# Miniprotein binders against q9bqp7, part 252

Target 1, 240 residues: q9bqp7
Amino acid sequence: VPQNWFPIFNPERSDKPNASDPSVPLKIPLQRNVIPSVTRVLQQTMTKQQVFLLERWKQRMILELGEDGFKEYTSNVFLQGKRFHEALESILSPQETLKERDENLLKSGYIESVQHILKDVSGVRALESAVQHETLNYIGLLDCVAEYQGKLCVIDWKTSEKPKPFIQSTFDNPLQVVAYMGAMNHDTNYSFQVQCGLIVVAYKDGSPAHPHFMDAELCSQYWTKWLLRLEEYTEKKKNQ
Below, E stands for the ipSAE of ESMFold2; O stands for the ipSAE of OpenDDE; V2 stands for 0.75 times the mean of E and O plus 0.25 times the DockQ between their complexes.

## First folded at step 26 (miniprotein)

Design Lo1 (at its last fold request DockQ between E and O 0.95; V2 from the best seeds 0.81)
Fold by OpenDDE base, second read of step 27:
Structure Lo1 (fold): chain B 240 residues (1-240), chain A 82 residues (1-82)
Amino acid sequence: as target 1 above (240 residues)
Amino acid sequence: SKIWVYVTITAPSPEELYEIVRRIMRLAFIHGGETIYVEIEGNRALILLTLPTEEEAEKFAEEVRRLLEELGLRVTVYVERE
């Protein structure tokens, strides 16, 4: 049980979209400060077993590709991910007309992969928007807040070359999603709250993406785990 | 203290693999455990699990081995010793 419990949901906020919500998605810039990001917290609080698996993967990849090949691979993966997010932002932004979109960004296997998910996405409220949890003292940049199949979600888009048919295949992504949810739900820059999460794993070959929907109950479970990670991080920093 | 368990599986097809992985995850849950991570590559899976006790970990391991042997599949179960 976390020592510093804080709710993921804000009882003071309505779950119902206010008709007065702006039609334009929010895009709050991330301010660089001393506040740790969600990503940093998760990276520095991985278990020995998680670290072991990542190192094993790295060593295997280096053995297969060589050191230079692995660096190139890593750079390419990063670039592909960035381009994918840019493409999605363009697609989901109401202000950007199809004509203004870089057609080259839209011609990717990853974009093809998520087409069936995008059909179920509507009511975009935020894109690439910063969230801050003032009380728990962490920040993050969420990909998207939108309705998925009629449920308002924090949506996190991921790219993968490997199948991730299980939510457990997404490593700490569920923790990231709920961290963003909790922060947004208590960030004064947002007038609404979210109760659901969605992880979408897009594939390079254009095969159908896997959506991992997180209902309020599952989000609450992962939220507890997130709080524990945050506490661990805080303790480690006090000892450094 | 949680007991960490690694399970590696090879199946004839991805579909069969996913089914087996789901069964293993269910078994872990029945034993009071949790699935931490599932890596899938082709017809191979690596599952990282936690169990509440060494006893439950061993029971789980035996059940997994039995299940996979009955299916004629290759499995490795490694229980981390504290």
Scores: ipSAE 0.829, ipTM 0.939, lowest interface PAE 0.4, mean pLDDT 92
Fold by ESMFold2, look of step 26:
Parts: sequence; C-alpha cells; structure tokens
Structure Lo1 (fold): chain B 240 residues (1-240), chain A 82 residues (1-82)
Amino acid sequence: as target 1 above (240 residues)
Amino acid sequence: SKIWVYVTITAPSPEELYEIVRRIMRLAFIHGGETIYVEIEGNRALILLTLPTEEEAEKFAEEVRRLLEELGLRVTVYVERE
C-alpha cells in the first residue's frame, strides 16, 4: 500500500456530464519543467519481469529481422502510431472537418478498426492536452477527453498488430490513464473532472478495435498501483 | 513476497484460446493471485501472474496443468523460485 495516498477524484468538482461543453476541445500546451512525466515514471519503475518480457520480444524480433530490419520496423510502427493520432485528432476536432487533406490517412486499417468505437464517442472536451498534478508533482499529455457511451472518460488510443482482448494485454496503459485522470481532476486548467477511463486498441488489419472501459471502481484500483509506482520512482531519484 | 508464475498455452483457435485464458485468470484470482500481463500471438498465449505464496502458486500450477491436460492442450507452467 502507498505511504502517501491521495484521492483520484476531486469532491470540489462536478461529475455531471454535459454540464458545460466547449465548442473547441481544450489543448493545453506541455511546458518544460523538472517534474517527471507519467511515461517516464512508468518506464523507470518496470519490474524485472516486465523488462525480461520486453527484452525477450526484442531479441526475437532482431533474430527474425536483423538489427537493421528491427530498427526499420520500429520506426515504421512509430510513424503509423503518430499518423493514427493525427487522424483521430482531425476527425474529432470540429475545426478540422472542412480540411479534407490526406484522404489516404483516413483510409488506414487502424481508422477502419476504430469506427465502431467512434460512433459511441461524443462531447469531446480535450485533445492532445497537457495535465499536471500539482500536489503529487507529475505531468502528462493525454490523448482525448470525451464521452464514451454517455460517460466522460480519459481516452487513450493505442495501435497494435496483435490482438489485445484483455486489459491485461495493454501493459501499463491502465496506469497511464488513471495517472492522467488524477492529474486532470486536480489541474486548475480544467474546470471539470472525469471518473472513467477508456483504452481503445486499434488494429492494423482493420479488425474491430477492443475498447477497455474502466469504471470508477476499476480506476481506483489502478490508481493505487500508480501511486506505488510514483512512490518507487521518487525513492529511486533520492538514491541517485 | 510475491511468487511469479508464467503460463504458456496453445489452443486450436483464438476464440478457444481467449476462453482458456479467462479460466486461468479466474483460477489465479481464487488462489489470491493477480494477472499482470497477457500476450496473445495467433493461437498462443503467455500469461504472467503473481500468487501470494509458494503453496498457492504450486496449487494453481497443478490445477492449470490438469485443466489443459483434460482438454488435450499443450501447457507450460513455470513457477519462479526465490
């Protein structure tokens, strides 16, 4: 159990959906600072077992593709993810609907994969927006805040070439989502809060994306795990 | 201290694989354990779990082996010893 527990939800903020919808989604710029990012905290606190599994995967890929082939593969995967996020931001932003550029970007398998999820997404409040937890001292850049099936969620978009039918298949993504949620709920740049999370895994071949909905109870369970990772990170930095 | 357990299974189809994975995750839960990571590749899965004690990990491992043997499926269960 974490020694420095802090609540994920802010009782001073409304949890009422659609209390106020902005006409343009928020996009708070990420500022340079010395406090750690969510992704840095998670990367620096991986267990030996997590590191082993990732290194095992890497070595298998290098055996199959060669070192140069693996480098090219990872570069292509990164680019595909970047283009997917750019396409989603364009699709979800009202100002981008009249700019019909890069039609081929919108025809990717990943975009086809996510279409059935997008039909359930509405009331977009934030896109590619910075969050900061001023008390716990961490920062992040969330993908999207919107309603999913009527529930306001922090939504994380993920591309994958392999099926992720279980939330346990998404590695540390649930921790990332709840960390963003906690930060947003205590960030003065935001006047509202969220109680739910959503991880959407889109597939290259266009197969239907897997949504992993996280209700308030599940978010609280992952929040406790996030606090432990943040505590571990802080202790490691004291001993550098 | 936690006991780490790795389970590798192969099933005839992805649908059968997912159901078997769910059953294994449920077995871990009733032994007081937690599923940490699930990797799916084709008809093969790798499941990383923790169990609270070596005794529970051994009981879990035996139940998983018996389950997959009854189904006629390949399984490997590795219990990490400290």
Scores: ipSAE 0.705, ipTM 0.899, lowest interface PAE 0.9, mean pLDDT 87
ESMFold2 (binder alone), look of step 26: mean pLDDT 84; pTM 0.827
OpenDDE base, look of step 26: ipSAE 0.822; ipTM 0.938
ESMFold2, fold request of step 28: ipSAE 0.661, 0.690, 0.682; ipTM 0.885, 0.896, 0.890
ESMFold2 (binder alone), fold request of step 28: mean pLDDT 86, 86, 85; pTM 0.842, 0.843, 0.842
OpenDDE base, fold request of step 28: ipSAE 0.822, 0.825, 0.821; ipTM 0.938, 0.939, 0.938

Design Lo10 (at its last look DockQ between E and O 0.93; V2 from the best seeds 0.80)
Fold by ESMFold2, look of step 26:
Structure Lo10 (fold): chain B 240 residues (1-240), chain A 82 residues (1-82)
Amino acid sequence: as target 1 above (240 residues)
Amino acid sequence: SKIWVYVTITAPSPLELYEIVRRIMRLAFMHGGETIYVEIEGNRALILLTLPTEEEAEKFAEEVRRLLEELGLRVTVYVERE
């Protein structure tokens, strides 16, 4: 259990909109500073077993594709993910002109894959927006905050070459989601809070995306694990 | 203090594989364990789990082997010691 517990939810905040809120989703810029990002914390606190599995996967890929092939593969995966996120931001933005200019960006298997999920998404509150937890000293850049099937969620969009039918197939993504949620709920740039999470895994061939919904209880369970990873990270920095 | 366990499975089809993975994850939960990571590739799966004690880990491993033997399927279960 964490040495220093801190709550994920802020009881002084509501999960419902205020009439004075702007009609355009929030997009808080990510600031250059010295505190670690969520992804940095997670990368630096991987267990020996997690590192082993990633190295095993990497070696299999290099054996199959060669070193140059693997380099190209990783570059293409990065580009595909970037384009996917750009397309989703455009689709979820209230500005019609961006959709008209970006029709080729919107035509991909990944976008086809997520269409059935997007039908259930509404009330977008934030897109590609920075979050900061000043008390716990970490930052992040969340993909989306919106309602999914009537529940306000931090939504994380992922592309995958392989099926991810279980939330356990998404590696540390649940920790990313709850870390963003905890930061948002205590970030003065936001006037509301979020109690649920959603991870959406999209597929290149257009196969139906896998949604992984996280209710408040599940979020609290992953929050505990996030706090442990953050403690491990700070302990390592303290000793060095 | 947690015991790490790796399970690898090959099933006749992806749908049968998913059902077997669910059963193994449920079995781990009943032994006080937790499923950490599941990798799916075609008809094959790798499951990484933790269990609270060596005793529970060995009981879990034996039950998984028995389950897959009853189904006539190949499985490897590795319990990490330290």
Scores: ipSAE 0.687, ipTM 0.894, lowest interface PAE 1.0, mean pLDDT 87
Fold by OpenDDE base, look of step 26:
Structure Lo10 (fold): chain B 240 residues (1-240), chain A 82 residues (1-82)
Amino acid sequence: as target 1 above (240 residues)
Amino acid sequence: SKIWVYVTITAPSPLELYEIVRRIMRLAFMHGGETIYVEIEGNRALILLTLPTEEEAEKFAEEVRRLLEELGLRVTVYVERE
């Protein structure tokens, strides 16, 4: 049990989107501060077993590609991910739909992969927006807040070359999503709250993306795990 | 302390692989365990699990081996011992 328990949901906020919410998605800039990011907390608190699996993968890739080839591969994966997020932001932004979309950004296997998911996405409330949890003292940059199949979700878009048919195949991504949810639900820059999460894994070959929906119950379970990771991070920093 | 268990499986098809992975995950849950990570590559899966005790980990390992042997599938189960 976390020593510093804090709720994921804010009882003072309504679960219903206010009709007065602006038609334009929020995009709050990330302020670089001494406050740790969600990503940093998760990276610094991986278990020995998780680290082992990542290192094993890395060594295998280096053996196959060489050191320079692996660096190039890593850079390419990063670039593809960035372009994918930019393309999604353009697709999901009402204002950018009117601007000359770089047609080249839309011609990707990853975009093809998520088409069936995008059909179920509506009511976009935020895109590439910063969240801060003032009490728990962490920050993050969320990809999207929108309705998926009529449920308001924090949506996290991921790219993969390997199939991820199970939520457990997404490593710590569920923790990232609930961390963003908890921060947004208590961030004064937002007037609404979210109760659901969605991880979408897009594939390079254009095969149908896997959606991993997280209901309120599952989010609460992962929230407890997130709090434990945050406490571990805080303890490690005190000992440095 | 949690006992860590690695399961590697190979199946004839991705569909069969996913079914077997789901069964293994359910077995872990029945033993009070949790699935931490699932890696899939082609017809092969690696599953990282935690079990509450060494006894439950060994029972789980035996059940997984038996299940997969009955199906004629290749399996490796490794229980990390402290």
Scores: ipSAE 0.821, ipTM 0.937, lowest interface PAE 0.5, mean pLDDT 92
ESMFold2 (binder alone), look of step 26: mean pLDDT 85; pTM 0.833

Design Lo11 (at its last look DockQ between E and O 0.95; V2 from the best seeds 0.80)
Fold by OpenDDE base, look of step 26:
Structure Lo11 (fold): chain B 240 residues (1-240), chain A 82 residues (1-82)
Amino acid sequence: as target 1 above (240 residues)
Amino acid sequence: SKIWVYVTITAPSPMELYEIVRRIMRLAFMHGGETIYVEIEGNRALILLTLPTEEEAEKFAEEVRRLLEELGLRVTVYVERE
């Protein structure tokens, strides 16, 4: 049990989207501060077993590609991910739909992969927006807040070359999603709250993306795990 | 302390692989365990699990081996010992 328990949901906020919410998605800039990011907390608190699996993968890739080839591969994966997020932001932004969309950004296997998911996405409330949890003292940059199949979700878009048919195949991504949910639900820059999460894994070959929906119950379970990771991070920093 | 268990399986098809993975995950849950990570590569899966005790980890390992042997599938189960 976390020593510093804090709720994921804010009882003072309504679960219903206010009709007064602006038609334009929120995009709050990330302020670089001494406050740790969600990503940093998760990276610094991986288990020995998780680290082992990542290192094993890395060594295998280096053996196959060489050191320079692996660096190039890593850079390319990063670039593809960035372009994918930019394309999604353009697709999901009402204002950018009117601007000359770089047609080249839309011609990707990853965009093809998520088409069936995008059909179920509506009511976009935020895109590439910063969240801060003032009490728990962490920050993050969320990809999207929108309705998926009529449920308001924090949506996290991921790219993969390997199939991820199970939520457990997404490593710590469920923790990232609930961390963003908890921060947003208590961030004064937002007037609404989210109760659901969605991880979408897009594939390079254009095969149908896997959606991993997280209901309120599953989010609460991962929230407890997130709090434990945050406590571990805080303890490690005190000992440095 | 949690006992860590690695399961590697190979199946004839992705569909069969996913079903077997789901069964293994359910077995872990029945033993009070949790699935931490699942890696899929072609017809091969690597599953990282935790079990509450060494006894439950060994029982789980035996059940997984038996299940996959009955199916004629290749399996490796490794229980990390402290």
Scores: ipSAE 0.825, ipTM 0.938, lowest interface PAE 0.5, mean pLDDT 92
Fold by ESMFold2, look of step 26:
Structure Lo11 (fold): chain B 240 residues (1-240), chain A 82 residues (1-82)
Amino acid sequence: as target 1 above (240 residues)
Amino acid sequence: SKIWVYVTITAPSPMELYEIVRRIMRLAFMHGGETIYVEIEGNRALILLTLPTEEEAEKFAEEVRRLLEELGLRVTVYVERE
């Protein structure tokens, strides 16, 4: 249990968009400051068991591909992930013109993979938008806030070459989602809140993506785990 | 305060694999445990989980071995003891 609990939801905020909301999704710019990012917190608080599994995977890949082959592999994975997020931002932005869309970004197995999920996505409120938790002092860059099957969600898009049919297959991504959610719900740049999360795992070969929906109760459970990771991070930095 | 357990299994097909993984995760929950990570690669799975005590971890491990033997499938269960 965290020493300093803080609620994920803000009771003073509506979870419903009103008629005066903007027609273009929010894109709050990321401001550089001293406070840690969500991804930095998670990377620096992995358990030794998670580190062991990651190192085991890395060594197996190096044995298969060689050290230079592994470096190329990881570089390519990073580039494809970046292109995927750029393509999704373009697809979901209602104000981009056709001439501003790079057609090469739309030619991807990952984009094919996510098509059936996109049919259920509407009401986009934010894309590639910064969030800051004013009280807990952390920052992040969320992928998307939109309705999924009628429920407003923080949506995280993830690429994978291996199947991720269980939410437990997504490593710390549920913690990332709830950290963004909590920050957005307490960020003065946003006038509304979200109570649900969605992780969408897209596949390189175009196989149907796996959605992992997180209702409010599941989000609250992961929020407690996020608070523990943030507390652990803070204690480590206090002792430096 | 937590006992880490690793389960590796191979199933005849991905569909059967997913069902077996679900059964193992439910069994862990019944022993007071939690599934931390699941890796799927073809017809093979690695499941990382925690149990609250060594006694529960050993009981869980034996139940998993029995389940997979009843199905005629190979399994390895490793209980971390440090």
Scores: ipSAE 0.663, ipTM 0.886, lowest interface PAE 1.1, mean pLDDT 87
ESMFold2 (binder alone), look of step 26: mean pLDDT 85; pTM 0.831

Design Lo12 (at its last look DockQ between E and O 0.96; V2 from the best seeds 0.80)
Fold by ESMFold2, look of step 26:
Structure Lo12 (fold): chain B 240 residues (1-240), chain A 82 residues (1-82)
Amino acid sequence: as target 1 above (240 residues)
Amino acid sequence: SKIWVYVTITAPSPRELYEIVRRIMRLAFMHGGETIYVEIEGNRALILLTLPTEEEAEKFAEEVRRLLEELGLRVTVYVERE
């Protein structure tokens, strides 16, 4: 139970299409500032049990690869994720010619993995777009806002080498989604809101991606958990 | 305060593993608990949960051990004591 509750949804906004909506997805630039990012808040507020599991994984990888091998492995995983996000932004952007779409960027198992999801995605409203929650004082960079199977969603794309068949397999990703959602719904750069979320886990070998849909009720439940993490972060910084 | 519980399972196949994981998550819910994290590697899973009391955690652990014993499957249940 957070001490300072704030609503995730804005009743004065609609999630339905508007005839005056722009034909090009929004891409609000991320501004340099002193307020924390969603990912920073989550990284700084991990439970002792989450830290234990991550440390266990790290130690196993270091034993297998050596310290330098582990550093290279994590760098390569980060680069693969970056390339995946770049590819998805390209695929989902309006294009004047195919020359702007790099063939090397589109050649990956991860892109193959999400093809069945992408056929259900339409009405892209935002891509790689900054969000800020003015009242709660946090920022983020969301991957995508689009319709998935007719529902307007904040969509978060993830790469994984291990199966993630349950939403509980995605660690803090649901908190990330709802934090972006809450920020967007109260950000003056946006005139609409989103009430649903989607986490898409793509696989290197091209196996079908796992979608994790979050309806409004589930988003509200995770929003409460996000508020607790943000509150914990704020208290830690006051005592730092 | 919350009681942390770790469950590890080995099943004959990933399909059977997922069914067993779902059953364990439902059992945790019935004891007032919550599933925090599920790690899947091949035919093995680790489930991190919270239960509201030591009494509920022990009841849950006993039920999980019995369930998997009846199925002839390997399980480890660790209840974190403060």
Scores: ipSAE 0.690, ipTM 0.891, lowest interface PAE 1.0, mean pLDDT 88
Fold by OpenDDE base, look of step 26:
Structure Lo12 (fold): chain B 240 residues (1-240), chain A 82 residues (1-82)
Amino acid sequence: as target 1 above (240 residues)
Amino acid sequence: SKIWVYVTITAPSPRELYEIVRRIMRLAFMHGGETIYVEIEGNRALILLTLPTEEEAEKFAEEVRRLLEELGLRVTVYVERE
C-alpha cells in the first residue's frame, strides 16, 4: 500500500462534462520547472527485469544494425512518432483552427491504422496539454482527452512495429495514462474529470490499431502502482 | 518478495500464440501472480511474470510446461532464484 495515498478521482468534480463543450480543445503549455515528469518518474523506477529486457533488445538491435544504424533507427522511430502525433492533433483539432493540413502528414500507415478508432472518437476536450498534480508534485503532457465510444478518456497514442495485442505489451503506458488522469482530475486548469483511459497502438503497415480501454476499476488498480513508483522515485531523490 | 518468471513460447500461428499467451496469463493469475510484460514477435512470445512465492512459481512453471508439451509447442520457463 502506498504510504502517500491520494485518490485518482476528484469527488468535487462532476463526472458529467459541463454542457459547455469548449469549442476549442485545451492546450496548456508545459512549464519548465524542477517538478519531475511522469516519463522521468517511470524511467528512473524501472525494475531490474524491465531494464534487462530493454537492454537485451538494444544489444540485439545494435548487433543487427550496428551502432550507427541503431542511432539512425532510433532517430527515425522518434521522428515517425512525432509526425504521427502532429497528424493526429491536426485531425482532432477543430476545422477552424486547422492550419494548412500538411497532406503529407496524413499519408502514413499509422494514420491508416487508427482510422477505425478515430470513428469512435468525439468531443475532444484537450490536445497536447500539460497537467500538474500539485499535491503529489509531478507533471505530464497528455496527448488527448476525448470521448471514446461515449466515454470520456485520456487517450495515449503509440506507434509500434511489433504487435501489441495485450495491454501488458504496452510496458508502463498504463501507468502513464493513469498518472495523467490523476493529475488532470486535480489540476485547477481543468473543470472536468476523466474516469477512463485508452491506449491506442498504431502500426506502420496500416494494419488495424489495437485499442486498450481502461475502465475506472482498471485505472484504479494501475493508479496504486503509479503511486508506488512515485514514492520510489521520491525516496531515490532524497538519497541522492 | 516477488518471484520473477520468464516464459518463452513459439506457436504455429499468431492466433494460436495469442490464445496460449492468454491461457498462461490466466494461469499466473490463478497462482496469485501478475503479468508484467508481453513481447510478441512473429510466432514467438516472451512473457514476464511475477509470482508471490517460489513454491507457486515452481507449480506455475510445471503447469505451463505440461500444458505446452501436451500441445506440442516449444516452451522455455525460467524462474529467477533469489
Scores: ipSAE 0.810, ipTM 0.933, lowest interface PAE 0.5, mean pLDDT 92
ESMFold2 (binder alone), look of step 26: mean pLDDT 84; pTM 0.831

Design Lo13 (at its last look DockQ between E and O 0.94; V2 from the best seeds 0.80)
Fold by ESMFold2, look of step 26:
Structure Lo13 (fold): chain B 240 residues (1-240), chain A 82 residues (1-82)
Amino acid sequence: as target 1 above (240 residues)
Amino acid sequence: SKIWVYVTITAPSWEELYEIVRRIMRLAFMHGGETIYVEIEGNRALILLTLPTEEEAEKFAEEVRRLLEELGLRVTVYVERE
């Protein structure tokens, strides 16, 4: 149990959109500052067991590909993820028009993989938008806030070359989602709140993406774990 | 203090692998444990779990080995002592 518990939801905010909300998705710019990002907190608080599993995977890949091959593989995976996120922002944004290069981004297995998910996504309220938890002092950049099957969600898009049919297969992604959710719910740039999360894992071969829906109860469980990771990070900073 | 447990299994099909992983996760829950991470690659899975005590971890490990033996499948269960 965290020593300094803080609620993920804000009782002073509405779950429902109102007619005065902007129709264009929010895109709050990320500002350089000294408070930690969600991803930095998570990276610096990995357990010894998680670090071991990642190093084991790295060693196996280097044995198979060589050091230079592994570096190239890693670069290509990063580029594919970036292109996937660019394509999704373009698909979901009413402000962008397609360009010839953008059409090539739309022709990928990852985009095919998420088509059945996108059919259930509506009411996009934010895209690639910065969030800040003004009390707990952390920042993030969320991928999307939209309705999924009628539930307003913080949505996180991921690419994967391996099947991830369980939410436990997504590593720290659930913590990222709830950290963004908590920050958004307590960020004065946003007038509404979100109680649900969604992690969507898209596959390179176009196989149907795996959605991992997180209702409010599950979000609360992961929120507790996020607060523990943030406490651990803060304690390490005090001891430096 | 939590006890870390690693389980690796190989199954002949996706459907069997998926069901076996689910059964192991439920078994861990019944012993007061939690599934932390599941990696699936081909026909193999690695499951990282925590159990509340060494006694529960050893009971869980024995039950997983018996489950896979009854299915005729190979399993490795490693209970971390550190």
Scores: ipSAE 0.702, ipTM 0.895, lowest interface PAE 0.9, mean pLDDT 88
Fold by OpenDDE base, look of step 26:
Structure Lo13 (fold): chain B 240 residues (1-240), chain A 82 residues (1-82)
Amino acid sequence: as target 1 above (240 residues)
Amino acid sequence: SKIWVYVTITAPSWEELYEIVRRIMRLAFMHGGETIYVEIEGNRALILLTLPTEEEAEKFAEEVRRLLEELGLRVTVYVERE
């Protein structure tokens, strides 16, 4: 049980977005601060077993590709991910529909992969927007807040070359999503609340993406785990 | 302290692999455990699990081995001991 319990949901905020929500998605810039990011917290609180699996994968890839080949591979994966997010932001942004869409960004297997998910996405409230939890002292940059199948969600877009049919295949991504939810729900820059999360795993070959929907109950379960990770991080930093 | 368990499976097809993974995840849950990570590559899966006790981990391991042997599938179960 977390020592410093804090709710994921804010009882003072209505679940219904006010009809007066701006037609333009929010894009709050991330401010560089001494406050740790969600990603940093998760990376520094990985279990020995998680670290072992990642190192094993890395060593295997180095054996297959060589050290330089692995660096190139890693750089390419990062670039592909970045381009995918840029393409999605362009697709989901009402204003960018007027700008010359770089047609080349839209012609990717990843974009093809998520088409069936995008059909169910509407009411975009935020894109690439910073969130801060003032009480718990962490920050993050969320990909998207939108309605998925009529439910307002924090949506996290991921790219993969391997199938991830289970939410457990997404490693710590569920923790990232709920961390963003909890921060947004208590960030004064946002007037609305989210109760659901969605992880979308897009595939390079254009095969249908896997959506991992997280209802309020599942989000609450992962929130408890997130709080424990945050506490562990805080303790480690005090001892350094 | 949680007991960590690694399960590696090879199946003849994706569909069979998927169902077996689901079944193993359910078994872990029945033993009071949790699935932490699932990696799938081709017709192979790696499952990382936690169990509440060494006793439950061993029971789980035996059940998984028996299940997969009965199906004629290749399985490796490793219980991490402290």
Scores: ipSAE 0.812, ipTM 0.933, lowest interface PAE 0.5, mean pLDDT 92
ESMFold2 (binder alone), look of step 26: mean pLDDT 84; pTM 0.826

